# VHH binders against Protein ECM9 (ECM9): the designs that were tried, part 4

Target 1, 377 residues: Protein ECM9 (ECM9), of Saccharomyces cerevisiae (q02202)
Amino acid sequence: MQSSLPLCREFFEKITAYLDYHDFRLTITANQPSITLPYYVDEKAHSIELIIFKTTFLSLFQEAHTYFNKTFSDQSGISNENIYYMTVGFLLTTPENKTVYNVHEDLLKRYFQDNSVLVIPDLLVKEVRLIQRLLCSSNNRINKSSSLWILYRKLFVLSLDANTLVLPDILFVFHSSGSQHFSNYYCWNTARWFYDNLPYNKRIELFNLTKRFCFQNVKDCSSWSALAYMVCQQEEKKTDNIRDFQRLTSSFNVPFKINKVDLNFQVQPADAFTQELVKWIDRTYAADWPPYLCLLQITKFNITLRIEMDSVLLTWRNEILNFEENSGHIKMINNTPIVPEKFSNDLLTSVNFAHFGYKKLFLNKFLDKNKKEQSDS

## First folded at step 18 (VHH)

Design x1 (from w5 with Y53W)
Fold by ESMFold2, fold request of step 20:
Structure x1 (fold): chain B 377 residues (1-377), chain A 121 residues (1-121)
Amino acid sequence: as target 1 above (377 residues)
Amino acid sequence: EVQLVESGGGLVQPGGSLRLSCAASGFTFSEFEAIGWVRRAPGKGEELVARIWPSSGYTSYADSVKGRFTISADISKNTAYLQMNSLRVEDTAVYYCARESFYGTEGFDYWGQGTLVTVSS
């Protein structure tokens, strides 16, 4: 290790090792008796887990913080590489430190303009891997860091330089990070941003990844909201993420001309998705609100899809009436279906109260003729 | 202009209760807005404690507060609430009310000023 910042440099080397592995997990855990290693690497054929023990984590924090204080007190002998490694330590330990985040970003922007600013082999690939792997952390402060997700957007923009090849594997982080932390709103809001700004073939890939995730993680309201957003983009396209992307390309002086095919947002027709979602709700006895809210978001204010829903609404109404005749009226508290206490140990009946209760809630919300507008600010 | 104003913070003993309020102005709750309560304890990052979509009543909670905290909303008063029961020392934090818009480009796009909750003997 180099004599300056040995812990932060070692961390960088560890987390950027095995650049060809995409399935990665970062775990910070308590020290165990008789274990003296700062890191443990569990390498499998298709996945890697990097374990950082808590004393190592705290030592990294101390080293980075000490160097930070030196940098602001005495600037003699300070190199760009040392500043970079110090900021890497902060991205792990205190990712929401905005002063250090801005230093890290500035250094990357300068590096893009002049590669001599940092002499680190394969830096852009390593930086992308660093951020992806941080975002695959089981630690909430890191995985849910808005600053790291925003940096990931910026790295995508920077990677569009003709001399980089990081785009082929830019998307795995959404599945991995989403799986680590239930209803991760920063992860899935970043997925919306990527959906709007990816090339068409990658937009298809992200749509399918998100769709698979939602059906495998039914209670995850953030992922279902992202899926609904992606479907709605073919109907009434929002341009805010596209404008933000354009602002970033200008800010980083990255030349970019969009291909006409990449303006295409037709991935799965909205009517086909709607039919698939309704069938899935019926077949699985869906007993959680997020799929119903997704359906509502796509269909309520779309005239064509609203007409398509007429037969679905009639069928669901009849099912609800039959269920209530046989099992009693479905009670709602704060728009949540209530399972009567006498059925609390009856799994099938409990699921049916939730299932038909959420269908009833959907009908009430769908048929409410009051105009409701999505607030933008 | 969207504004969120928190109130109800203060000092309480362990086991006590507090009710936080978040008065919203500049928008009316639709089915597609959520209100979240986010807390920041000394030395910790931010934790999303609870979220509610006021129009539908859908809620979610962090594991650390399930069964003790209840989020609710009164659409007619344009206000969200966080009822905090069985408070513990580790619940000490600044609590922020934040708005999430489904159709917006950012997650939580508006934040309140925060209200301090201190749980100590």
Scores: ipSAE 0.000, ipTM 0.360, lowest interface PAE 14.2, mean pLDDT 83
Fold by ESMFold2, fold request of step 20:
Structure x1 (fold): chain B 377 residues (1-377), chain A 121 residues (1-121)
Amino acid sequence: as target 1 above (377 residues)
Amino acid sequence: EVQLVESGGGLVQPGGSLRLSCAASGFTFSEFEAIGWVRRAPGKGEELVARIWPSSGYTSYADSVKGRFTISADISKNTAYLQMNSLRVEDTAVYYCARESFYGTEGFDYWGQGTLVTVSS
């Protein structure tokens, strides 16, 4: 009657429970004297936080590790279900353990081939919740785990072949995970992968979320790079992501593939987005590099758009010259504009040194590319 | 059971207009489905005339019909439409409504029985 792995099973039940939420966060934190429960759910109007106390976290690792050692010597209590729950404990506590990751993946693959392999109610739905909610962790070891982001891609592919089609809620994951850690490279690279492999209405939704995130998180270089990717249709990288999707479908014997690739689909025309971004830079006196780098990335591969930039470049050049005549030459250290000490307490002038400094950096990088292209003709 | 039922075909003079309808049953228009209109003229192969992804509104057309034909969908009525204007004799064909999945087997997986469009004076 008594089940094996009670802590890992309880964790699985907690993290896969249905919760009506707009935002989800997973937090591992120090024990608090006033709370003796192993878990705490903190509900707010638009968000839910699942809190795992440190002693519970450590006990989960110990339980999973003890069971792992048991699989080498003792046959008692060894079942596919218990192996699965043991791997769930490891995905939380040591997500980069490749041996356990491979065991977890193998069980999922076998389950999709033969549902009797794991007798866990609603397993597909619960697995999706598990991985998504792990990726919403405030713990950077979990949130930035390349293994968990790769598993998320694999889970998406496996879900396409499921008896009941259940797709991950990608918008929630990218919103929540991106918010948890500044410039989360793995999160936003995965967003690019999904953008290339999703139906068109989902691409529209992901584009709009990414764009909104960028303008609300101006310093986040990884999200701005993803937005540039979504705007400028980078042929080589798009092909790589589609090939990776096809490789995964083949390796899992999933019969569904993307029927057609339309390289011409655009949520927002690149020229319209470029005009919007230039206007925003000018209006807000943008003083951070990522929006400028986004412009460089978008204009790098579009000759028509590079020509359209000529009037912007002339305007910005005149603005930089006027600023330097009035305030002094802009110095750069490691491609970062330096505010002279005499202006360190002048916030407006400090912002202007950054603003016009990054415009100057943009112009230099943009014109270097244009010079090379002209000389090659 | 997935079914596609075409209607609206008939005889028109060159320069005239027709509106084809494709009523779908057994599935709802989701982000995963496209509806296409494919035509077969006597002695000719199949030609994909127009396609729509109803959830996004994204459309594509064959060069032979661009500017003359418009595909649309009404998700609430589970119906797709092909508005055919400035019809020509070479548009004479049996027009089939067909379903495509974004993920799935190559090409269209379900077809209607077709509706005849004849353009002649």
Scores: ipSAE 0.308, ipTM 0.727, lowest interface PAE 3.5, mean pLDDT 84
Fold by OpenDDE, fold request of step 20:
Structure x1 (fold): chain B 377 residues (1-377), chain A 121 residues (1-121)
Amino acid sequence: as target 1 above (377 residues)
Amino acid sequence: EVQLVESGGGLVQPGGSLRLSCAASGFTFSEFEAIGWVRRAPGKGEELVARIWPSSGYTSYADSVKGRFTISADISKNTAYLQMNSLRVEDTAVYYCARESFYGTEGFDYWGQGTLVTVSS
């Protein structure tokens, strides 16, 4: 039977090739006149890059959508396999289509209940790789797709039941996805979810990865927010993430698994991290808000930490005063320090205005929060 | 087959020390497994004394033994240990080594035969 979705099938085969490679990059790029092939594979010793050209991408879009429309109008003669490949085409081209997402998820659910529903070898492994590689794609719409990240959580749960080890690649996915596009909220929100639901060694690794990522990507507010969460978990959010894990296990008829979470587990004590962060901020003259915001978030939920911060606050206050005395008043516009025009060409002074400006902003916000808490108590 | 074998129990005087060993076979310490020491004293219920996740080194202790007992694991030997210092008469019990899975449906799923620790003057 002539596959009604030859292009989507081909894509699936390409994207699920080299299953042993965790360093797999999916790149969507403009057409190249010199290349007539629909795909280009750059194979390196330890990494694979699959390049999809724009025309190929559009053809996949057309094929998947055409089949969808046909299926919607005429339900006769539809194979589960064709439906699957159709959905794969949508996951690539239109990942936020909720209807097709649901079809895809339902098909997976049915497959896990009855493996005869789909006759695709190593489907779970391939599915996981598909989603991982989509999430690590060069395309912003794909790698920041909320639907795909949700699906990734679901697949994680399924993988646990099927003894398919997805765990080793999780860190790579976060690093790769986060590195390709800044401020990927869904990526780092998913990292929080995993942090709450992973074994302790993996939590440690994820924490360290996130920490390193943040220190290398100072402007990435999403990762810093995730780091703050990992340092000082909000009990409510933690509970929600655990509950969600349980919900997913139930939804996929995975035997009930108790997440052996110790509420007292901490990768790094919050006070130790706070000290480290303060030192880092001072040493690097951090000129972006996310580190300060991270500090603010961590200290907001811990009274003990607030007390310990008094010395830091005093020091920073004095530093700000000294700077303003010598360089002029730091003006803030929409919580952004403004560099005076006369210093616009002075990189050092510009950085200092930002650095001390954000310290100033931090102090103001920190003190304001304290006032609110005192008023509410 | 998963097996846990305890050793190192015996008679010790109050204030003395004892080191228990739990040799695991049939599985390897991974991110998914914890080892716990559970003791059963005569006429008393079960008490989880200590737990370790060997892959991470994360440990937890009952308040009754905190500061006196140390749980550890040697991944290379697939063996967990319980160093018991400053032993008290109330520490007298049969000590069991048990395995727990992180994503398990139950608490401890495999148990050793136990080793008797008697603290007496």
Scores: ipSAE 0.785, ipTM 0.910, lowest interface PAE 0.7, mean pLDDT 92

Design x1 (from w5 with Y53W)
Fold by ESMFold2, look of step 18:
Structure x1 (fold): chain B 377 residues (1-377), chain A 121 residues (1-121)
Amino acid sequence: as target 1 above (377 residues)
Amino acid sequence: EVQLVESGGGLVQPGGSLRLSCAASGFTFSEFEAIGWVRRAPGKGEELVARIWPSSGYTSYADSVKGRFTISADISKNTAYLQMNSLRVEDTAVYYCARESFYGTEGFDYWGQGTLVTVSS
């Protein structure tokens, strides 16, 4: 292959070309008989989907791979720009290739120090856009890539020094990426990291986005765990993510502000959130575990919240006893309520077995934590 | 060029009120900027009196002025205000409007020229 890398360059142009959308989605899918183009773009008022057909995806891999191997046999036509575009192809097709990832990151670091290293217009903006949109992929190897999520944190830090801010896109990235992969651990751990390092208005926005996502995606354990973290963080003030931010700013020689979040700032006080969540569980007959686990997490270290839960526990216990008198003992397998066969065709009773079963599981785990904590005192 | 221009200072009797204004130019208020009022009394160092993050509306105050001073901002006018009530002689100082960036270097990066507030009978 000659040093032009036309497929990787075209991909870079496609994935970086579209202006801000509230929802971006990257889809890699099987070829369709009626569509022969390498890409298909579905644009809507507030969303865009970029579709890459499988033969195009494989061709990008082959082009990047061929260029990479060319570095062993012929140095003519080798340029930083071609190396960059080759690495872009690898970030899409094999983001976990550490050798190529390190080459990509090294080029970015050198560019940050000396813009003449890469002659690509608006490169930092386009790089941020590239990584954000890769993370909005429905392909789990890309969406779950720890390397890409770590690079995203680094790009945020670099963007602060370059007066380019990624914050609006960050919020949409979490929504889009979370929607593309159920319980995306890396996505929601990165959301925790940003929550700890965002200014007040953006912290409010991220909290509200996460909360909405949880209530719309009730079974998503990772998002509920992130929401619990954000609620608890307003009181606990853990510094791990702040120290990581400071480490990154130091390693890139980027100035940082030595400030603490005001200890009195809260997006939603933990007691108000707890009351809202309990009411939501009761009103909707919540039949999935993650909201209950979220309650366990936020009541863990706050004695006032634990005391407030006494009334809830009594009410829930009485509800469970009444249900079991009418419908039979709730049995659990692997912490999952079991619907007796005689009720399996009764949708309302089946939901109630799950609902009251998870309330029962919550009570057991809440009381076990109370016993352990008091015995440790 | 970032500029901050204070106005509203003057002479007032103890117990009186003044409102200071800080007109900003060269930038617009975003979630990343705070406006602070810092004062220098004769022979004293700087005291951060009040701070506002205009985008969120979050404010903080020095203990010496809590309950008496109120900081606010009007994003559409790109202006911050300090309402000073129940003024005391010890509030006499030059009051500076200053900008702080959430991710910037430590402290305030841009300062106004100051406006004199004198509280005397």
Scores: ipSAE 0.184, ipTM 0.637, lowest interface PAE 4.5, mean pLDDT 84
Fold by OpenDDE, fold request of step 20:
Structure x1 (fold): chain B 377 residues (1-377), chain A 121 residues (1-121)
Amino acid sequence: as target 1 above (377 residues)
Amino acid sequence: EVQLVESGGGLVQPGGSLRLSCAASGFTFSEFEAIGWVRRAPGKGEELVARIWPSSGYTSYADSVKGRFTISADISKNTAYLQMNSLRVEDTAVYYCARESFYGTEGFDYWGQGTLVTVSS
């Protein structure tokens, strides 16, 4: 019997091809007049790129939605397999459709309870790859889909039960996803989640990856925020993500109730990181706010760190004063340093205005917080 | 089949030293496994003496043995060790090595047969 969802099925087959390849990129692009094929696969030595053209994308949308409408209007003759492929079509084209998401999740749950529910070879592995590759897609709607990121967490938990570890690919997913789109909140929020639920070695790796990413992407607020979280977590020891993990395990009837995370796992002492960050800021003349904000977040709740920052604060203050004396007063508009017009063509001076401006902003915020804390005590 | 085999126990005088070994088979030390030394003394309950995550080298100790005992692991040999120094009479117990999984049920899932450590004058 010809599948009622040939396009969605084809897509699934394409996106779950090359299961051993970690570096898989999904690209959605405009139609090319010279190309009549629905897909283009660019195979490189160590990477695969699957290109979906707009027409194909729209056709998939139409097929999936048509079937959806039919299925919900007439429940006769519906196969679980077709439902699955329909949902796959939605995950690609309309990932935030909550109804279909729930159908998809429910189907997976049923499958895990009874593998006869779906007769798709290596479904779990393929499902994981599907979601990973969607999350690493060039399409912002897909790769920033909160639903897909949530699903990824769920699949991680399920994979643990099925002895199909997705851990080797996790770091790649974050790096790839984060690199493709700026300030992906859901990506880095998920990174926080994983950070709290990973074994020590992987936690370290994730931390280092995040740190490296931040240092390479100074403007990426989400990653810097995640980094700050990871550093602070060593002391704050928040259990929200752990509880969520437990909730998910319970929800899926996974026998593993507890990740044996030692909250005392130390990746990098906060003081050491703070020093490193300060040095990095100074060395690179950081001209964006996220590093400073990260520093602020880390030092905000740690009295010891605040004390240690005194020397830094003094140094930075003097630097700012010296700069202002020579180059003029740094003006701030909406917490953004303004470069005077006369220096607009001077890149170095412009960077310096930003650098010292954000130092100034940092100092102000740091000191203001201290005053508020003293007033409230 | 997962197996843990302890060795190195024996009779020692107070202040003496012993080194226990736990040879693991049926699995390899990975980021997902910890090895613990648990001792059972006569009339006392079980006490987790030390734990190591071999892959990372992360260790933890009971307060009762802190500074005296050192847990270590050789990944290449798939073996964990417990160096016991400054032994006391109260350290007399059967020492078990046990495996713990990062993701899994609570507690240790596999145990060795134990090795007797007797500290006596």
Scores: ipSAE 0.680, ipTM 0.862, lowest interface PAE 0.8, mean pLDDT 91
Fold by OpenDDE, look of step 18:
Structure x1 (fold): chain B 377 residues (1-377), chain A 121 residues (1-121)
Amino acid sequence: as target 1 above (377 residues)
Amino acid sequence: EVQLVESGGGLVQPGGSLRLSCAASGFTFSEFEAIGWVRRAPGKGEELVARIWPSSGYTSYADSVKGRFTISADISKNTAYLQMNSLRVEDTAVYYCARESFYGTEGFDYWGQGTLVTVSS
């Protein structure tokens, strides 16, 4: 059946090609004078890059929108497949369109209730790959689309119903997406959700991935926040994530599945991680706030850890004092350590001002929190 | 068909040791399955003794057996084990191996036939 959306269909076919490849990169780039093709595919031994040029992107946008307008004006001759491809075009070109997402999800729901609604072989697998690859795209609007990340959670639930054991390449998605666009709140928020709803082995893997990511991306506040959560879960948030999972199962008429989470489960003991983090901060002379904030968040929720931190606090205090005696008082503006102008060309001293400055900030915030807790007790 | 077969039970003196085995068939130890040892003593209810998630190695124990029992799994053999040390008379029970799914509606969905452990002087 000749699809009335040949471009969107072609895109779908391309984006869902090589389903066995997890290292698939979607790149949207400017037109190149030397390339007249709508797409360029760079195939490597273990990776694939699909490059969409701006003109192609715009054409897809136009096709999808044209069909959308036609369909909603004239309900005659509507094809579910065409609607699906239309939505695929929108997912690429116009993220966060709520109407489109609703239509898209409705089709998926109906498909899983009655497979006859869409004649697309291996739709679930293709759908998962589509969304994964969009989330790993070079485009910031797509990569940071809250709606796409939510859809990804829904697809996880659907995959479970379809006896698909695990969404393929979950870890890769977080790593890839996070690496392309820093401080992706929705990415790492979804990571938290998965952390609470995955089996223990996958939780461990996700934790390790997140930890490694954070250590490599010191300035990424979102990932560090996720790491802090994974180390010391807030019970309320955990419960919310589990409830959301249940809500989604119900929404998609998935047979009730209980996430059998052990409340005492810890990937890494919080004290061990805290020690590791402190050592890492000291060793690397961490000059950005996120590691310290992570430490602050972990210690906030664990009284035992607070007690254990006393030695660290004392040590850091002494270090700060010593540094200030030798290099001058650390000034803070908007919780940012200021490097004196005289040291602007001294990289080592600059790093030290930031490092000890954030230690100082950490101490101040840590002590302030303790005072509030004592006053409330 | 999913099957669990226990072995290793028997008579042992107080302070002695036994090692129970649970051979699983019909499924493989994946991320989604846990193996538990549940015991039933005469006149007592069921007690979950130990649980393991073979893929992660995550284990949990009842307080009554902590420090004395060790649950383990060999993924390559699709077999779980319960090493029981410092056995006490109170440990006398039929020990069942059971499977639990991470995503499920019920606790344990498959059970073995059980193996009798008798601790007596």
Scores: ipSAE 0.683, ipTM 0.864, lowest interface PAE 0.8, mean pLDDT 91

